VH-VL binders against Protein broad-minded (TBC1D32). Designs and how they scored, part 25

Target 1, 124 residues: Protein broad-minded (TBC1D32), of Homo sapiens (Human) (q96nh3r1119to1242)
Amino acid sequence: GIHPVYFCSTHYIEMLLKAELPLVFSAFHMSGFAPSQICLQWITQCFWNYLDWIEICHYIATCVFLGPDYQVYICIAVFKHLQQDILQHTQTQDLQVFLKEEALHGFRVSDYFEYMEILEQNYR
Below, E stands for the ipSAE of ESMFold2; O stands for the ipSAE of OpenDDE; V2 stands for 0.75 times the mean of E and O plus 0.25 times the DockQ between their complexes.

## First folded at step 21 (VH-VL; framework fv_tafolecimab)

Design y4 (from n5 with heavy chain Y105W; at its last look DockQ between E and O 0.04; V2 from the best seeds 0.00; counts 0 for: pae O 5.2 > 2, placed apart)
Fold by OpenDDE, look of step 21:
Structure y4 (fold): chain C 124 residues (1-124), chain A 121 residues (1-121), chain B 106 residues (1-106)
Amino acid sequence: as target 1 above (124 residues)
Amino acid sequence: QLQLQESGPGLVKPSETLSLTCTVSGGSISSSNYYWSWIRQPPGKGLEWIGSIYYKGWTYYNPSLKSRVTISVDTSKNQFSLKLSSVTAADTAVYYCARLPIEGWYYFDYWGQGTLVTVSS
Amino acid sequence: EIVLTQSPATLSLSPGERATLSCRASQSVSSYLAWYQQKPGQAPRLLIYDASNRATGIPARFSGSGSGTDFTLTISSLEPEDFAVYYCQQYSRWLTFGGGTKVEIK
């Protein structure tokens, strides 16, 4: 698998999340755990428990072809995809369980490719 | 049997845009299992990956060429194309199109025969 | 960028002899390495993927080994049709090729 080269920058993830998805950023703070913890789990497992095989391949391809920093961008994209769910689960106080145990239903890497390119342009 | 065939002008003037098309037969380009790639090889030299495209238009480019490269796909024609702008003599090469599987890992399992493109005034 | 260095640049051998080709990466590529054979005027042909897996239709005399930074392609007994240029390629970070090793007849 691909190692989280840029993931060691928890500050970078939080910075991007705060800038791009302030409501999600706030949700994590209110829930008492860091988004980097979730990202670490995703990246460490190569999204194996969260994405279908095709999307995992797209994830890996993205990191291989565009650079490992896209690990971060994909995480941000996932948070963007889950934004409404994150806010709902924050209210029900099961956000951590939701993010750690539930699959990323409906997430397609291809749907967020342009978004990730914008992230790259703005933050790389 | 899958076949890839490159086509386009074999001569391009400096500063112009190199344009090539790869026609895929014996299989659909609209497959979720593959990226479609361009690789080039200067005469007597090694191989250089240019870029790859997914059938939905998702592109990956070699960072060294990214600023000049555009790859597109036409699923209706079962083709994908390469455009390389601002060419110089250094861009003279045999250009190959190839298939890149994603289920295993990212090697090139099928190649076109290649087409020589010479950059000359 | 990960640089792949192949050695030797040229390998002169006779049919029936064992050929050992080296590919060294500037940094670890795990097992994400492929080998190709290219004959004059032809496109490269995939031989090995994931460092040691033989591609479909590739004779058993071809074998790959290694991991990390050091990889080897071995042709146990050279056939006349095996004289060609061989390239390694990594897909750990982007896609890059080695400079090639020419296996020529002595």
Scores: ipSAE 0.019, ipTM 0.690, lowest interface PAE 5.2, mean pLDDT 91
Fold by ESMFold2, look of step 21:
Structure y4 (fold): chain C 124 residues (1-124), chain A 121 residues (1-121), chain B 106 residues (1-106)
Amino acid sequence: as target 1 above (124 residues)
Amino acid sequence: QLQLQESGPGLVKPSETLSLTCTVSGGSISSSNYYWSWIRQPPGKGLEWIGSIYYKGWTYYNPSLKSRVTISVDTSKNQFSLKLSSVTAADTAVYYCARLPIEGWYYFDYWGQGTLVTVSS
Amino acid sequence: EIVLTQSPATLSLSPGERATLSCRASQSVSSYLAWYQQKPGQAPRLLIYDASNRATGIPARFSGSGSGTDFTLTISSLEPEDFAVYYCQQYSRWLTFGGGTKVEIK
């Protein structure tokens, strides 16, 4: 059927990003780009056009079996994966352009399961 | 004890470049926990954030000033600098340097005393 | 860009009176709003962050409220040292300050 789309509170995304990746959080605010804008785009598309098929299946399975809050934890894991790229690209181009055009190369949901378990433990 | 001090010319001619330096003492500019920032205040008017720099050289600018602003850092001298090009009388202001913690980044926790820069012929 | 409009431009009040200062944002800033006090010849001092949280060392007579686009700073009973200029600042997108409200002695 139609894949469910989960929308998390903008405040919850902001809170977790601020707590877990404060340098990435501040980069969003200083660049004038809201983290929830790109997270909502990723979540509403089930990461279609951003992840390959097997990773999309992992994303869906994770959310179904471990809980819908994992949609947010996956977004935080993606930002963790991209942290150095985000910080470096901000000097030469807009954060918005980078995240919409080049983000997610090399990201695998399975590489971040242990990290997301820690997020669940600390924030659920 | 951490101290920030602005220095540079107090008078700049129109169309030229305003240049200021902030010297940090009592602490290191090379810190993963802070941005180093410039804010200005025209006499009798409100505050305007100009921009901020992380010690590795990553810069963030107020979009209204972005085309004219360069902020740089010299970690060996424990200093950071502001250049504002093509100045006009509207750029006359007290210029502050300030520290911005990344944790709780919504406030500047240390400010310099400020230096008045006047743009006139 | 987000514009912060403060009103009134000037409040003329006596010690002991309540002051109510307004800040309106052109777009929602959620609760990412701070208030500063600035006395003549001094750098600004943080009073309130996240719309309603008092900064360390700030007296209880200062309180903030609001969310989204409409925010207020209240000084419940003015002390002589409270006559100053007050600025709101948003940190939702970039960093923007309001134009200020001057609280002056009547």
Scores: ipSAE 0.217, ipTM 0.724, lowest interface PAE 4.7, mean pLDDT 85
ESMFold2 (binder alone), look of step 21: mean pLDDT 91; pTM 0.901

Design y5 (from n5 with light chain D50E; at its last look DockQ between E and O 0.59; V2 from the best seeds 0.00; counts 0 for: pae E 4.0 > 2)
Fold by OpenDDE, look of step 21:
Structure y5 (fold): chain C 124 residues (1-124), chain A 121 residues (1-121), chain B 106 residues (1-106)
Amino acid sequence: as target 1 above (124 residues)
Amino acid sequence: QLQLQESGPGLVKPSETLSLTCTVSGGSISSSNYYWSWIRQPPGKGLEWIGSIYYKGWTYYNPSLKSRVTISVDTSKNQFSLKLSSVTAADTAVYYCARLPIEGYYYFDYWGQGTLVTVSS
Amino acid sequence: EIVLTQSPATLSLSPGERATLSCRASQSVSSYLAWYQQKPGQAPRLLIYEASNRATGIPARFSGSGSGTDFTLTISSLEPEDFAVYYCQQYSRWLTFGGGTKVEIK
């Protein structure tokens, strides 16, 4: 079975994504896979295949110092960062491949601290 | 007062391509709040989602039909179209165009009257 | 693919009776479920969305409940105009419909 922590996180991701990035949320559902699946992959791998070492350290530090719920906020921030690309890849119908195989180019955890703080305030 | 109207040939031969157009009136297809969709219903049977398109051209297809389906949008004419290739008798159905809101829940709120397309030699 | 199974296939009732329609999903669809009513020669009409929210203009006698895999549409007291085919639809993964339940007059 799915671990309770993961289960809660997946639902939380779904809820936040639906609220914050509805068009992205829609792209996932209409494409037949859940955003939580992508987030799980990112989180379980500590973004190893997606972020450079500095950003990984930044991710880990953020979660350690600010709380584990920032795992979710970072995922939402990443989706926000990738929003245009996500939507564009719905045209080429390779969204899943794009999200699973491509690095998160240009994403900086520090660029989204303010956004994540807002998420925390609104949803924590 | 949004209205959707399907148009196209009601008879298609096997192996040919089914082509339909949905004309939207009373509202703009170039809306960021909606998908524009095709749904079909074989006589006496249930409903099947074919696909949806965003006004920017982003498409989502039913996996079972993906290889044969092409949906396009013409914002200048306020229309979107369906092409289904390599049709067989199994593709005989009433074809509906419908609007699908993007509000975190995806239901079809406006429908066309539907048009029967029969695949027969 | 998420398969929606509706039961019963046909429900024969009299006006004034309570109708209970079931929709079961092959896997969880959370609350991403809608119900439609379709009358002969007409397009489907939205009744319920998000499992339990009545669409605009839908009478209070229609109600939806459930989450995950088991959903129910209830018509508390059937009106003559309620005899039709009812479909459930999920939007958790792509869009799929159930096979429908025909509510016919006894």
Scores: ipSAE 0.761, ipTM 0.907, lowest interface PAE 0.6, mean pLDDT 94
Fold by ESMFold2, look of step 21:
Structure y5 (fold): chain C 124 residues (1-124), chain A 121 residues (1-121), chain B 106 residues (1-106)
Amino acid sequence: as target 1 above (124 residues)
Amino acid sequence: QLQLQESGPGLVKPSETLSLTCTVSGGSISSSNYYWSWIRQPPGKGLEWIGSIYYKGWTYYNPSLKSRVTISVDTSKNQFSLKLSSVTAADTAVYYCARLPIEGYYYFDYWGQGTLVTVSS
Amino acid sequence: EIVLTQSPATLSLSPGERATLSCRASQSVSSYLAWYQQKPGQAPRLLIYEASNRATGIPARFSGSGSGTDFTLTISSLEPEDFAVYYCQQYSRWLTFGGGTKVEIK
């Protein structure tokens, strides 16, 4: 599909996650798995093999129409969606398998548009 | 004011299980804002994080110790505990309990006074 | 696992001198690094968090710098109470401490 934003930085992902979902942020790092590892993989691959085709199209359209920073906001929204599952996978290998191998079933970009607009307002 | 106090036997035989309890006073262990942690320091050596627990029972362990460590919480007693199995002389250390804020996450803000545990025949 | 290597192991200086302590990480920890001071018989005390921010009540002579893999703690002019052991700690992946730098009086 569409090229990911080349200027998305690990620091921006980490700062937003720390501010918005501090329990997820700390759980990732305390499990030994930095959230930027999976976010960069998701963004670089446009969520290929992580989302259903329809949701990949929504992701691409959101980034094209609302701007490249939405790649990060979508990652934060995915973490918000998965929060309880992430908190229960306390081991590095188990968390990595969950995030890299499992489909992000149930995640819909449209369910989080209002949230992401608030993120843009607060952090742009 | 918040205080953390380690307690437990100061002597443990090799191959046995080291057991310690940290009693929290002046605050609640059932807070959604903190992890409760164990850190140790062998005599004359550096610090080693052992692991941390959230009050709901979610545990995070140092990978080098994970196979031997269990941390648990008893919210009714405002306590959390450490069990370290199959100890050797290398496990002789001062053991600290400490609090780790979730917001901020990057430092232990309250420490117990520490308790020396010696592993000896 | 991220290994933190502190150097030198021992730093022998006189009061009034500048101390420079190094902490090197085996892989990037971004700015997720703290510095602690430990005096004999005491629990560690936080000096610096997020590589460069002084904790509340820490004198201005203490400063931290660096990001990624290379970090420095500087004590601009040593006071008698500054002769202690200093540890760096990373919190990017799990929580690990360096081996320490002992700052001792020459």
Scores: ipSAE 0.341, ipTM 0.769, lowest interface PAE 4.0, mean pLDDT 87
ESMFold2 (binder alone), look of step 21: mean pLDDT 92; pTM 0.909

Design y6 (from g1 with light chain L95I; at its last look DockQ between E and O 0.66; V2 from the best seeds 0.00; counts 0 for: pae E 3.0 > 2)
Fold by OpenDDE, look of step 21:
Structure y6 (fold): chain C 124 residues (1-124), chain A 121 residues (1-121), chain B 106 residues (1-106)
Amino acid sequence: as target 1 above (124 residues)
Amino acid sequence: QLQLQESGPGLVKPSETLSLTCTVSGGSISSSNYYWSWIRQPPGKGLEWIGSIYYKGWTYYNPSLKSRVTISVDTSKNQFSLKLSSVTAADTAVYYCARLPIYGSYYFDYWGQGTLVTVSS
Amino acid sequence: EIVLTQSPATLSLSPGERATLSCRASQSVSSYLAWYQQKPGQAPRLLIYDASNRATGIPARFSGSGSGTDFTLTISSLEPEDFAVYYCQQYSRWITFGGGTKVEIK
């Protein structure tokens, strides 16, 4: 089973993704896997395989200082960052592999602070 | 009003490729709000989703058919097409094209009349 | 793959009676469930989406309920034109349909 905390987070992720990035949301559904599945992998691994050390520190600091719900906001921000790539990889039909195996190139937590604040205001 | 119409040969030989085209009228296929889909129904049986395509060419296929299915879109003709390779008798069905909203509710709101494709030697 | 099992396979009722159709998913599909009506020689017609939302133009006698794995389509009072085959469809993971329930006249 999934821990209740993770369960709540997964639902929250899906809700936010649907609202914020509906095209990405649809890509997941039609591709046959849940965005929360990817997010759980990121979060469980603390983005170790996806972000460089500096960004991991930013991620952790953000969650510690701003609250654990920022785990969700960061995931949404990452999807926003990857939106064009996600959609393109639907065409090549390797979306799941792309999201599970590729690093988050170019993603900077600090670039999305304003966006995450907006998410917090709208959904917290 | 939006209309979808399937067209193509009603008879295909085994091992050949089934080819169908859906012509959309009363609306543009180049819409960001919809996927364009193929669904089939063997005689007397239920419905099976084959696949969907976005107007930009992004495709989503039923995993059970993925290896044999190719869906394409021609925005200039307001059409999208289905190719199913290596057909057998099991591929005999009424084939429908349909519109599929993409923003959270993936139901089929508009359907073609359907076209029967029989696989027979 | 998410398998949708519809029951009963056939439902024999008279006009004016209440019809209750079941759709069970092999795993949770949240509320990502639609219902269709299909008459002989016709394409399916959307009735319900997101488990409980009635599609445009669908009579109020049609209603959908449920979430997770258990869903129900209810026709409060059958009209003659309601005798048809009804399919549920999930869109949680890819798209699959149930086997259908035939509502026939008794």
Scores: ipSAE 0.739, ipTM 0.898, lowest interface PAE 0.7, mean pLDDT 94
Fold by ESMFold2, look of step 21:
Structure y6 (fold): chain C 124 residues (1-124), chain A 121 residues (1-121), chain B 106 residues (1-106)
Amino acid sequence: as target 1 above (124 residues)
Amino acid sequence: QLQLQESGPGLVKPSETLSLTCTVSGGSISSSNYYWSWIRQPPGKGLEWIGSIYYKGWTYYNPSLKSRVTISVDTSKNQFSLKLSSVTAADTAVYYCARLPIYGSYYFDYWGQGTLVTVSS
Amino acid sequence: EIVLTQSPATLSLSPGERATLSCRASQSVSSYLAWYQQKPGQAPRLLIYDASNRATGIPARFSGSGSGTDFTLTISSLEPEDFAVYYCQQYSRWITFGGGTKVEIK
């Protein structure tokens, strides 16, 4: 897969989360679970075991053709997709188990291309 | 303007459940912008966050107290409440309700006046 | 759990002196730290958020600095109303408070 760049620092992920998804941002902090923990796992594994092969290909192609900062934008899009599930997991271990061990059910990279282009425009 | 007021019994027996209510006035508890929180302070000691609730019923608890704490919200009465079970003398404290903005940083911007709850045989 | 240790426990100073209060975290909290002032019989009052930003209406003599594990609240010239107890609070993982520093008249 794609080598991680330093776009996944806790600071950058949290800045984007705070701006784009304030309820999700607060859920991580109030649950004692840092968003960088799961983002690094997702990115370094190219979402292997989290996405179907077709969606992994979309992720790789997006990062190759649109830039490595799309690794972070895809993470923000995943959080947007999962926001109701994240908000309902109030204990650290429940949230961590959900994000690290369960499939990203229903997430499609293509459903979020327009959103990620807006993130690029606003934050790149 | 916005005001938070704690109410409930000031004396609770050991092993019983401490129960407090916070009434919000001058604003709505049904806001997507805030958590509603309980903090306590034993006499002469520091502050301890107990937990917070979002108006849809989502709760976040201090892990050291989680096994004994229930926070709930009643949007029709513009109130939220605290139950702390199996109390001991160590639970004697001034109990504050407070508002926690979801926007930006997580500091408590409005506090109730506090109510002393004594746990005594 | 992140433990915040405030020092000194008591700081005895005269009006006009500079007060320097320390808060140290057991783990990094980045810049997710707030400072409060509490006077007897009152709820705490927010002074500083995000380590260094003054809250609305807080005089310029109050300033905060630090990141990671080491944080400082400075009161450049103490006024009579500044003799109180000061608490730090982190919000990186859950919410915890320090044990407090009492600033008292020498």
Scores: ipSAE 0.442, ipTM 0.813, lowest interface PAE 3.0, mean pLDDT 88
ESMFold2 (binder alone), look of step 21: mean pLDDT 93; pTM 0.929

## First folded at step 22 (VH-VL; framework fv_tafolecimab)

Design z1 (from y2 with heavy chain S37N; at its last look DockQ between E and O 0.04; V2 from the best seeds 0.00; counts 0 for: pae E 7.4 > 2, placed apart)
Fold by OpenDDE, look of step 22:
Structure z1 (fold): chain C 124 residues (1-124), chain A 121 residues (1-121), chain B 106 residues (1-106)
Amino acid sequence: as target 1 above (124 residues)
Amino acid sequence: QLQLQESGPGLVKPSETLSLTCTVSGGSISSSNYYWNWIRQPPGKGLEWIGSIYYKGWNYYNPSLKSRVTISVDTSKNQFSLKLSSVTAADTAVYYCARLPIEGYYYFDYWGQGTLVTVSS
Amino acid sequence: EIVLTQSPATLSLSPGERATLSCRASQSVSSYLAWYQQKPGQAPRLLIYDASNRATGIPARFSGSGSGTDFTLTISSLEPEDFAVYYCQQYSRWLTFGGGTKVEIK
């Protein structure tokens, strides 16, 4: 079964993505898979193989010092970072492969601290 | 008010390509708030979603038809089109074009009248 | 792929009676479910979206309920114009329709 923490995170991710990035949200649904599935994969693996070691440390530190809900905010931030690529990969119809196999190039946790703070204020 | 109208040949031979066009009037296809869809219904049977297109050219296809379907949009003509290759008798159906709002829930709010396409030799 | 199974396939009722239509999903679709009415020779018409929200212009006798995998469309008191085929549709993963339920006059 799904752990209660993951269950809550799943619904939270879906809600936030729907509100913050509706076009990305629709891209997932219309492509036949849920964005929360990708997020859970990232979270359960602690973004291993997706972020470099420095960014993984930033992710962990952020969650430790600011709260575990920031794992959701970071996922939303990642989708924001990938928004253009996600939408383009819907055109090439390889979105799932892109998200599962490609590293999160250029993503820096520190670049999205302000955005995540806004998310916290609006949704916590 | 918004209107959708399907047009194209009503008869297609097996192995050929079915081609339809949906003309949108009373509104612009170049809207960020909608997907434009094709849906078909074989005689006496249920509904099947074929695919969707965003005005920027992003496509979403039914996996069962993906290999044979091409949907395109022409913003200058306020139209979008469907091509279904290698047709068989199983592709005989009423074909509808429909609008799908992007509002966090995805239902079809406006439909064309539908056009019957028969696949026969 | 999410498969929607509608039951019963045919429902025979008289005007004034209550109609209960079921739609079951092979996987959870949350509340991402819509209901349509289709009459012969016409395109489908939206009745319900997000499982329980009545579309604009739809009479109050139509109501939707359910979440996850089990959904119900209820017509509290059938009017003569309500005899038609009803389809459920999910938008959780791609877009798929149920097989339909025909509500016919007894």
Scores: ipSAE 0.767, ipTM 0.906, lowest interface PAE 0.7, mean pLDDT 94
Fold by ESMFold2, look of step 22:
Structure z1 (fold): chain C 124 residues (1-124), chain A 121 residues (1-121), chain B 106 residues (1-106)
Amino acid sequence: as target 1 above (124 residues)
Amino acid sequence: QLQLQESGPGLVKPSETLSLTCTVSGGSISSSNYYWNWIRQPPGKGLEWIGSIYYKGWNYYNPSLKSRVTISVDTSKNQFSLKLSSVTAADTAVYYCARLPIEGYYYFDYWGQGTLVTVSS
Amino acid sequence: EIVLTQSPATLSLSPGERATLSCRASQSVSSYLAWYQQKPGQAPRLLIYDASNRATGIPARFSGSGSGTDFTLTISSLEPEDFAVYYCQQYSRWLTFGGGTKVEIK
């Protein structure tokens, strides 16, 4: 089974996204789709259907070993990974469908570990 | 018959670096299914988790020890290692290596026999 | 950081008696708690995981219960081999151990 690590702050997600990825924040604003809406879906499902099994295990381990705020930091890292895709799908007005139904192709937790440490250092 | 075996010096001088190696036999350290861990127990005291490593080199460390700890893996030798810098008498303990399933509930299912490391002049 | 407090520190009992060991967490760990037995001169051995599930090969006299902050390990009838130190361990955030309860012969 999957160790459920549930902690979410919608305000914290919005604050970090605006500060770290202003173009992504603007894209969500233009689309009328809240960033926290998709982050809650990802977190409550433990990224099931979005990441392969090994990456789900790394997500859970990161939150267990480093603390539940990493649920937020991984969401910001995912948005950073998807920045160009998000901008494209805002332009075609299907952002919500893309984020809810597409796998996070190519995303690895380990590729963003240093970035997430910087987020923790700056915003914790 | 998976086995974990600690090895390294039993005596380390204060301010030096404690170095231990865990050799895995009866299984592969390169398995995607496990984290490899160091845990210690000072004489007459309880257990303290030191840190974990995934075979590709990803580490987690106990925050209280993080500034002094390095854990590394050598998949070609089926081994992982602990370095603890700037040791004092407080670092005298039995050191265990242990396996943690990546899938599941994050408890330690296999342990080495332990090795006593004494820090003294 | 989550602190686990085990009580009593020492439990002096005779074979055949019931042992009740307590582990209290400083904040909720849900059900993410394990129990280990450590016999003299040996490494710890997993007894219970996820608060109440016996590990493979653990006799039925060992049982765990609780959730949140209060957890109990019960040994229904002590055997001579059960006189050891018992540790709880949480895995909700970080991996931390309790201070142990020594079960000794009275």
Scores: ipSAE 0.033, ipTM 0.635, lowest interface PAE 7.4, mean pLDDT 85
ESMFold2 (binder alone), look of step 22: mean pLDDT 91; pTM 0.888

